# Ledger of designs, part 39: VHH binders against Tubulin glycylase 3B (TTLL3B)

Target 1, 358 residues: Tubulin glycylase 3B (TTLL3B), of Drosophila melanogaster (Fruit fly) (q9vm92r272to629)
Amino acid sequence: LEERMAFIEDYQQTQARSLLLYVREHQPAELISENGTIFSTTLDFALGKVKKMVRHAEHYSLDDARIKPPTPAEIVENQTFMVQSTDVLKSNAKFKVSEKVMAEYARLAGLYLDQIESLRPDYRWDGSRNLWILKPGYQSRGIGIVIRSSLDDILQWTSNNQNKKYIVQKYIERPLLIYRTKFDIRQYMLLTITDTKVSIWTYRDCYLRFSSQEFTMDDLRESIHLTNNSVQKRYKNKTNRDSRLPKNNMWSLDQFKNYLRIMGAPDGSWSKTYNGFKQNLVAVVMASLDETELLQNAFELYGCDFMLDEHYNPILIEINSTPDLSPSTEITARICPMVLKDCIRVVVDLPKNPTAAT
Below, E stands for the ipSAE of ESMFold2; O stands for the ipSAE of OpenDDE; V2 stands for 0.75 times the mean of E and O plus 0.25 times the DockQ between their complexes.

## First folded at step 19 (VHH; framework vhh_4orz_3)

Design w01 (from v03 with P110S; at its last look DockQ between E and O 0.71; V2 from the best seeds 0.75)
Fold by OpenDDE, look of step 19:
Parts: structure tokens; C-alpha cells; sequence
Structure w01 (fold): chain B 358 residues (1-358), chain A 125 residues (1-125)
């Protein structure tokens, strides 16, 4: 119940940001009409929501935020806002305000978004559609994954499937694309737990996975928005897809670096990305350690999936225990055996030869 | 018999360059990441550079942009081009074969299976 409430709040906050983003990205004249059905109160509400978010982010750590149940009045206000904002974002409803007033709202929207994005950089990856991805908790490899935009749909979906644990995550609407195609990076992580120490290991090699289709937000099909090989192997590559993309929908790290060079990416872009991997993974593991009893003398291999933003910052989208290490492609046929061999070297050989430590 | 033999060390003036070589035999070279490490007098051994089986490279911050590691799988060799050498780079340099897992806790690589005997590099001021 608490989780549900937290999600609803997050969804509503995201809606507010989405509306402001929409306002920021359009010309005031395009957003207004004499016959507009949306009033300035909707914008006021959105600004207020984001302002509260800023205050919260400045004063509270993510861990201390006790979500208070909304009052009946707040519930009604939120419902009204959701309806009106949805009309704007999905149906292109217009605001009944002057161009001058709209311009001011656009300015304020920009200001408040900049503030919240400075505190929460991850919000920069959100679009204006307020999309969420629903994943079955017990299933891997993209099975049963759906993307939804409607709060009611999401809540109904989770309610109708009570026997199934679902993970709900914000869908990244503005990912970095390669040749107009969605991709993610599979990075491996190894955790080792000894009697005295927890160690986090990151593998130097990784690989990219591509969607078989060009990216578009106008079609939410899995062939477009999922990158898992288990999903993509079911689809043929689009005929009009860029010929520079691989047929097997995978790149090695070397191929990706080559692409970065071709594109004229700044020096150190990959280093930045990789460092970001480490930072994100440490954060996630540390957060988990506080909640989980650790088994002594244990190890676990993880497949960590990252997307990138336009500045090559990584976004962690999934961590998989017991990742698929099958040689399904030429790329995985090379990297997976090596990952396994190297795991053995770390877990088995290193303890046997302590002098092997630097 | 497994062997790693380093060569190319010597005396060089500050600002100079050296190229180290390591010749490997007795194991499947292509299955290993190759590492360079160094040990200065009175100091602990420190990791310097890595090249994975696929050619991915990593460097210690102290040598970044000055050193370049490379490998030739056909010849079972790994090399370290050292430019802009400093007196602080004076050490015995070792070639090692090991995994490409980076320990975030220690900030280094571990789990080396094979070591060379090392080659002396001396950088004079």
C-alpha cells in the first residue's frame, strides 16, 4: 500500500514535470487559443508541484521521505490536474491565456525544471508522455514487459496480476540513440563476500544491444523499445534501418568506441560512461546491503543494463542475477566465456594465491 | 612451462621514452588480459595498465595519457610504450596475466595467474 501510494505520487509529480517540459519546448503562440479549454490554474498547479519537489530534494534525503496520505481536497485537485494535463499532453488541448502570460509560464517552467534537474539529473531523461515500464519480477529476458502511460491502466494491471510481482519503472523517453535506434549496454558486475569483506568487481569489457526497429514514441511495441536479445531475435530487422547497424543487433565495445570516434564524441566519453557505471553500481549495491543479509563466502555475477543520455551518462535500467551467458551471437560467444573464466580466476584462483593480489 | 619475459628496460632521462616488451609462452595467451605492474624501492607493487582479451585498455591515473599498452596475440606479446617519463616512474616493471575484473573496493586488479621476473626502469632527473 505504501509502495502504491509512493508510485501514485511519483506518477503525479512526473506528470507535472512533463507538462512544464511540454510548455518549455513549445512556442507560447502554439500553446494558446481563444477557445482554449485549459486554464492557467493547471499551470499553477504544475509549478507548485515541481516547486515542492525542489524543496523536498534540497532538505530531505531520499531515505527520510515519509509519504503522507493525501487529503480529500488534494485528491480532487490531483485528479483535476491529471485530466487537464493529459488533455494538453495527449490531445493537444490549448490554454486560454494570452501569449504574454503563456510566455511567462514558459519562463517559469524552464526555471523550475532547471532547478529540479540540477538536484535530480535523471529527470532530464523524461519526456512529456509520462510513460512507465512494467516488468514481471519473476521473469527475465523481457518476457511480459509492457509500457503504459495511464495511471489507471498501470494500477489495474498490477491489481489484476496480484499473484505476480511487478516492478514499475519510469520509462526513459529521451535515450541516446545510435542511427535512430535504441540501444543499451550490458555491463557485468561481480560481488564477492568473504568473512571480512564485500567486494564489487566491474568487468572491463561490455557489449551493446540494439532494437531491430527504428526508435519512435508513436509506436510502443516491444520490437522498438526493448533491446533484449530474447525479444529481438523474434523480429526481423526493419528494411529501412540504417545499414551501419549490425544484423545481429549487437556491438562490441570496440565497435562502439569506433562509432564514438566517427561521431566526434569528446575525448574521454567512454571513460566517463564507464566511471558512471561504477558509481551507479556502487550506489545500488550499497543501498541493497542495508536491507539484505549477506551470505558469507559467496559470490554472484550480475548483468547490468545501462542506457545513455546525450552526454554519455549512463542510466541503470536493470540488474539481472544469473544473466544469460549463452553464445547467442558472435559478440556474446566471445565475451561470455571470458567473463566466466575470469570469474573463476577471481573467486577460486585469487583466494588460493593471496600473493596474486596487488 | 609458463614463461613471461620482460625486456626493454633501462636508464632514461626525465621526459624520455621507453618501450617495454613481454613475451609469453606456455599458456593460451588470448584467454587472458595482460597487465603491467611496477614496484618502486620501498613501495608496494602497483598496477599500471591492462589490456583485455578484446583489446580494451585501462590505466592507472598516474600514467594515464603517458603510457600505452598494446598486445599482439599472434606473437604472444604485450608492450608498454612509456612517454614523458618521470623520476617517479622508476621501478621494476612486471608483466602479468590475469582477469579483467576491476575491484572497486581496492581500486586495482587482482587474481593474476602468471608473472614475469620484471625489468628495471630508471628515470634520472
Amino acid sequence: as target 1 above (358 residues)
Amino acid sequence: EVQLVESGGGLVQAGGSLRLFCAASGFTFSDYAMHWLRQAPGKRREWVALISYSGETDYADSVKDRFTISRDNAKNTVSLQMNSLKPEDTAIYFCAAGPSWFDLSTGTYSGYDYWGQGTQVTVSS
Scores: ipSAE 0.853, ipTM 0.954, lowest interface PAE 0.4, mean pLDDT 92
Fold by ESMFold2, look of step 19:
Structure w01 (fold): chain B 358 residues (1-358), chain A 125 residues (1-125)
Amino acid sequence: as target 1 above (358 residues)
Amino acid sequence: EVQLVESGGGLVQAGGSLRLFCAASGFTFSDYAMHWLRQAPGKRREWVALISYSGETDYADSVKDRFTISRDNAKNTVSLQMNSLKPEDTAIYFCAAGPSWFDLSTGTYSGYDYWGQGTQVTVSS
């Protein structure tokens, strides 16, 4: 219950940010009508919610606990806000305020959003649609993953599937696109555990996986939004897909680096991205190790999936403990065997170095 | 019969350049990352540069922007172009065939299957 209430709070905070992003994205005249049904109190609530988030983030090291549960009045205010903001975001409902007043709200929205984004840089990946991705708690290889925007739909989905615990994560609404198409990067990681230490390894090669269709937020189908191979193998590439993209929906790292050069990306953009992979993976592993007993003389191979933002910063999406290394394209036919061969070279060397050699 | 044979070492003045070569035989060269390592007198062997099977490169911080590794899979060779040499670069340089796994814990590579005999590079002031 507490887990569900924490998600509802997160969703409501995200709704406030989504409304302010919507206001920032539009001209004030587009948002108002003499016959509008939404009053300025909805904007006041959203601004107040985000300002409270800014104050909490500024006190990050001082206050890590909730101060008080919401009062009954606050619960009603939240519910009223959710209805009114949903009408704006989903149904294009208009505000009944003057253009001058709306312009002032737009200025404040920009100010508060800039403040919270400086404290929480990951919020730059959000859009105005308050989208969430629901993943089954078992390994599904893309089966049963859905993207939803409605709080009621999300709560109903998880209730109807109680034997399948779902993980609910904020969907990244602003990923980097290549030729208008979503992709991810498969980066391999190896964890080795010896008598004396745990070592984290990253592979010096990776590959990209593309969706079969152009990216759009107007359609939440898996063929557009889930780049993993088990989903995409069920779909044909659409005819309007950019012809510069590979028919087998994979690029080698060299092909991606050539794309960066052609597009005029700054020198060192790939190095920045790869260093970000390293940083993300160290952080996640260190957090996980504090909760586990280490088995000596073991190793585990992981498939790590990243997206990029518009500045080539990596966004860790998933670490898969049972990656499928079966070749499916000419790209995977080359890299997957090499990952395994190199893995053996690393793990065989570990015991030989401590022992006497002749 | 596996062999890695380094060449191109020698004496050079500080600020000068030198190009090392490594010729490989007896194994599938294109299936390996190729590395250069070096060992100064009285010091531990340290990793210098990598070029992966696919052409990705990586360099130790001490040599970044001064050294360039390259490979020629048709000739089974790897080379190390060393520019702006410093006396601190004086070492025996080894060519090695190994993996493309980078160890984040140590900041280097390991797991080498094959090693060369080494070639001496001496940088005089």
Scores: ipSAE 0.670, ipTM 0.897, lowest interface PAE 0.7, mean pLDDT 83
ESMFold2 (binder alone), look of step 19: mean pLDDT 84; pTM 0.847

Design w02 (from s01 with T52S; at its last read DockQ between E and O 0.73; V2 from the best seeds 0.76)
Fold by OpenDDE, last read:
Structure w02 (fold): chain B 358 residues (1-358), chain A 125 residues (1-125)
Amino acid sequence: as target 1 above (358 residues)
Amino acid sequence: EVQLVESGGGLVQAGGSLRLFCAASGFTFSDYAMHWLRQAPGKRREWVALISYSGETDYADSVKDRFTISRDNAKNTVSLQMNSLKPEDTAIYFCAAGPSWFDLSTGTYPSYDYWGQGTQVTVSS
């Protein structure tokens, strides 16, 4: 219940940001109409909500544990906002305000968004559609993953599937694309646990996975928005997809680096990305250690999936405890066996030479 | 029998260059990442560079942009081109075969299966 409330709050906050983003990205004249159905109060509400977010981020933890139940009046206000904002974002409803007034709202929207994004950089990856991805908690192969925009749909979905323990995450609406195609990076992580120490290992090699379809937000099909091989193998590559993309929908790290060179990416872009992998993984593992009973004298291999932003910052989207290591492509046929062999080497060698100088 | 044999070491002046070689035999070379390590007198052995099975490379910060590691799987060799050498680079350099797992806690590649005997590199001021 608390989680549900927290999610609702997060969804509403996201909606507010989305509306402001929409306003910021459009010309005032495009947003208004004499016959507009949206009132300025909707904008006021959005601004107020984001301003509150800024305040909380500056002074308080945005921890969901501090969320108070809304008053009846607040509930009504939120509902009204949600309806109105949805009309704007999904149906292109217009505001019944003057151009001058709208311009001011746009200015304020920009200001407040900049403030909140400075405090929460991850919000920059969000678009204006307020999309969420629902993942089964126990499945690693992209099965049963759905993307939804409607709060009611999301809540209904989770309610109907309580046994599947769905995880709801904000969908990244502004990912870095390669040739207009969505991709992620599979990075391997090894966790070793001894009586005295938890060690996190990262593998030097990784590979990229592509969607079989060109990326578009106008179609939320899994073939477009998921990159898992288990999903993509079911689809044919679209004919209009860029011919420079691989037929097997995978790149080696070398191929990716080559692409970066071709594209004129700044020097050190990959290093930045890789360092970002390490930082993110450490953060996630450390955050989980307090909550998870770890088996002593054990090791576990993880497949970690990352997206990139336009600045080559990695975004962790998933950690899989049982990654698919099948040789499904020429790419995985090479890297997967090596990862496994190297895992064994580490696990076997460490106990034998714990004091080896490095 | 597994064997790693380093060569190419010697005396060089500061600012100079040296290329080290390592010839491997007795194991499946292409299934290993190859490493260079070095040990200066009175200091612990430190990792210098890695080249994975695929050719992906990694370097210690101390040698980054100066050293280049490469491999030839057809010849079962790994090389280390060392440019802009400094007196601080003086050490015995070792070739090793080991996994491409980086330990985030220690900040190094700690695991190796096979080692060479090393080659002396001396950089004079």
Scores: ipSAE 0.882, ipTM 0.971, lowest interface PAE 0.4, mean pLDDT 92
Fold by ESMFold2, look of step 19:
Structure w02 (fold): chain B 358 residues (1-358), chain A 125 residues (1-125)
Amino acid sequence: as target 1 above (358 residues)
Amino acid sequence: EVQLVESGGGLVQAGGSLRLFCAASGFTFSDYAMHWLRQAPGKRREWVALISYSGETDYADSVKDRFTISRDNAKNTVSLQMNSLKPEDTAIYFCAAGPSWFDLSTGTYPSYDYWGQGTQVTVSS
């Protein structure tokens, strides 16, 4: 109900940003034609939508805000915008404006996108394709996950699968790639509960998981876009995949650090990334504590998945409460047992030293 | 019997350098993160540096860029190279073995299975 309407609004806002990104990333002459079918009012609508988003972000409270249903006039305006913008983004439809006018729209698009990205840094990871990932609500481990771009397809999918309680999230379209291949980083987190406090622990080591295929936005198959090993082990690495990538599709942290050194990454890039892991995990855990029932002498081990942006900032993708610790490669054969052994060491030490290291 | 034996402590002038060593026996050295901690007179023991089972390092802010931890799994040793020493570095330095879990609530590595007896480092001005 309310969640469906909130998603439709979120999709439409994302479409507006997608159109502006498309305009910014092309030369004005590429976007226009004397016989164009798209009028400048479509751009005016997108700019207006993003300006509303900027005003809302500048005045955002911590309270959740309920969005209201659109009026009939707003429904027509949104539908017209969706048709026109989709023709541009998916069919390369051209605008019927002068090159000078299109250049001014490109300047405004850049200005408004810079404004919203300064207020919502996570928007810098979006592209122009308005892609969404649909995950089953329980025990997915990559099973049943699909990526869709069409609003109608997404709504139909969720209606046809009502018992699965799907989660719909914006797909990260601009992740950092290594040798043109998508990856994520598996970081382990431990929560411990004692008489006096909840403690959050991060493991010093981690590992990378790669897709079996070269990254492309022209093909939304899971073999390209879902980096978890449960999905990828069903696929062979394709010929166009860079030969410098590991055949088992995993790197140790040492291998990633060596890559960073070879690329000439700024000094301290990994420290920045790891501190970002810590910050993201603290924020998520603190946000969820009001709903957590505290039991004395309890602990939980989590598998946390991160992607990186081009500046090595972490993007938290998922926290898995039932991480797969089975050794699937020589990388996991070493780290997974060590994570568990070190977890036991922490847990048995808690009664002896509940407040601090001595 | 588990043993961690520190050596290399002594008296040094401010701005000088020392290298501490820790020899380990009686446990599977390669399965542990190795740590250095220190305790100044009248103060609580504080964590200084870590080197994990895989060679990942971490340092307290007060010693970063001045101290370097390293390990030799073939010899079961860990060392701490201390450069640009300050009088504030004066302490008993302890070698310890423990897990690689960082506690975000305390901002340190608070868990340890084995400890050495410590070696005195004194930095005079």
Scores: ipSAE 0.685, ipTM 0.901, lowest interface PAE 0.6, mean pLDDT 83
ESMFold2 (binder alone), look of step 19: mean pLDDT 81; pTM 0.816
OpenDDE, look of step 19: ipSAE 0.870; ipTM 0.963
ESMFold2, fold request of step 20: ipSAE 0.648, 0.668, 0.665; ipTM 0.877, 0.884, 0.882
ESMFold2 (binder alone), fold request of step 20: mean pLDDT 80, 80, 80; pTM 0.809, 0.809, 0.809
OpenDDE, fold request of step 20: ipSAE 0.875, 0.878, 0.874; ipTM 0.971, 0.971, 0.972
ESMFold2, last read: ipSAE 0.670, 0.667, 0.661; ipTM 0.890, 0.886, 0.887
ESMFold2 (binder alone), last read: mean pLDDT 81, 80, 80; pTM 0.815, 0.809, 0.809
OpenDDE, last read: ipSAE 0.863, 0.879; ipTM 0.971, 0.971

Design w03 (from v03 with A33S; at its last look DockQ between E and O 0.69; V2 from the best seeds 0.66)
Fold by ESMFold2, look of step 19:
Structure w03 (fold): chain B 358 residues (1-358), chain A 125 residues (1-125)
Amino acid sequence: as target 1 above (358 residues)
Amino acid sequence: EVQLVESGGGLVQAGGSLRLFCAASGFTFSDYSMHWLRQAPGKRREWVALISYSGETDYADSVKDRFTISRDNAKNTVSLQMNSLKPEDTAIYFCAAGPSWFDLSTGTYPGYDYWGQGTQVTVSS
């Protein structure tokens, strides 16, 4: 029960941020009408919600940790906010305020968003659609993943499928696109465990996986949004897809670096991205060491999936402990055997041939 | 049977340039990531540069922006262009064939299958 209540609160907080993002990204005149149906109290509610989030992130309020039953008035207020904000975000409903008042709300939205984004940098990846990805747990093997925007739909979906245990995560709405197409990056990581230490290794090659369809937030189909091979192999590429995209939906790292040059990406963009992979993976491993049973004198190979933001910062999406290393393209036919060969060099040959350091 | 043969070493004044070469034979060169390492007198051997089987490059911080590694799979060679040389670059330089797994704890790529004999680089003040 507490999981469900926590998710509902997260959803409502995200809706408040989504509304403020929408207001910030539009000219005030576009948002208003003399015959508008949306009240300024909806904006006041969203601002208040985000202000509470800022206080929580700064660790200043003990009151936020205590959950109290909502009053009937609070229930109505929350429901009214959800209805009105949804009308704005989904139906382009207009606010019944003056342009001067709307401009002041836009200024406040920017201030509050800047505050929370400085404390939670990952919020910069959110858009205004309040999208969530639902992943079946444990025995799903990644199949059955869906993306939903409606709170009621999400709650109904999890109730209808309760025997599968779902994970609900915020969907990254602002991914970097290549020729208007979503992609991710498969980066390999190796953990080696000896009597005295755990070593973290990153592989100096990777590849990109593309969806078969053009990216749009108006259509939540898996063929657009889930870039992993197990999903995309069931779909054909869009007929009028950009011809510069690979027909087999994979790029080598060299192809990606060539793209960066063509598009005029800042000098060192790949180096920044790769350093970000290393930082993210170190952080995840360090966080997990307290709570994970490590097998002594063992190794584990992981497939790590990253997306990028518009500034080429990596966003870690998933770490797969059983990555598929079967070749499916000329690219995986090259990199997958090399990852395994190099794993032998590190796991077997290094203990037999100690390396002089410094 | 397997050979890695370095060449191009020598004596150079500080600020000068050298280009090292490594010729490979007896194995499938294109299936290996290639490295340069160096060992100064009285010091431990240290990793200098990598060029992976796929062409990705990496450099030790001490040589970044001054050294450039490249490979020619048709000729089975790897080279190291060394510019703006400093006396601290004085060492025996070794060519090695090995992995592309970066060890975050040591900041290098250990686990080499094949080594060359080395070539001396001496940078005078």
Scores: ipSAE 0.668, ipTM 0.877, lowest interface PAE 0.6, mean pLDDT 83
Fold by OpenDDE, look of step 19:
Structure w03 (fold): chain B 358 residues (1-358), chain A 125 residues (1-125)
Amino acid sequence: as target 1 above (358 residues)
Amino acid sequence: EVQLVESGGGLVQAGGSLRLFCAASGFTFSDYSMHWLRQAPGKRREWVALISYSGETDYADSVKDRFTISRDNAKNTVSLQMNSLKPEDTAIYFCAAGPSWFDLSTGTYPGYDYWGQGTQVTVSS
């Protein structure tokens, strides 16, 4: 129940940001009409929500915020806002305000978004559609994954599947694309737990996975928005897809680096990305350690999936225990065996040879 | 028998360049990441550079943009091009074979399966 409430709040906050983003990204003249059905109160409400978010982010750590149940009045206000904002975002409803007033709202929207994004950089990856991805908790490889935008739909979906634990995650609406195609990076992580310490290891090789289709938000099919090989192998590559993309929908790290060079990415872009991997993974592992009893003398291999933003910052989207290490492509046929061999070297061989330590 | 033999070390003036070589034998070279490490007098051994089996490279911050590691799997060799050398680079340089796992807790590659005997690099001021 608490988690549900937290999600609803997050969804509503995201809606507010989405509306303001929409306002920021359009010309005032395009957003207004004499016959507009949306009033300035909707914008006021959105601004107010984001302002509260800013205050909260400045004063409270994410861990300390007790979610208070909304009052009946707040519930009604939120419902009204959701309806009106949805009309704007999905149905292109217009505001019944002057161009001058709209311009001012756009300015304020920009200001408040900049403030919240400075505190929460991850919000920069959100679009204006307020999309969420629902994943079965017990399933891997993209099975049963759905993308939804409606709060009611999401809540109903999770309620109807009570026997199935679902993970609800904000869908990244503005990912970095390669040749107009969605991709993610599979990074391997090894955790080793001894009597004396927990060690986090990152592998100095990774690979990219591509969607078989060009990216578009107008079609939410899995062939477009999921990158897992288990999903994509079921689809044919679109004929009009860029010819520079691989037929097997995978790149090696070297191929990606080559692409970065071709694109004129700044020097050190990959280093930045990789460092970001480390930072994200440490954060996640540390957060998990507080909640989980550690097994002594154990190790676990993880497949960590990342997307990138336009600045090559990584976004962690999934961590998989017991990742698929099958040689399904030329890329995985190379990297997976090596990852396994190197795991054995770290877990078995190195402890036996103390002189191997620096 | 597993062997790693370093060569190319010597005396060089500050600002100069050296190229180190390591010849490997006795194991499947292409299955290993290759590393360069160095040990200065009175100091602990420190990791310098890595090249993975796939060609991915990594460098210590102290040598970044000055050193370049490369490998030739056909010849079972790994090289270290050292440019803009500094007196602080004076050390015995070792070639090592090991895994491609980076330890986030230590900030280095702590484990190696095979070691060379090392080659002396001296950079004069």
Scores: ipSAE 0.639, ipTM 0.865, lowest interface PAE 0.6, mean pLDDT 91
ESMFold2 (binder alone), look of step 19: mean pLDDT 81; pTM 0.819

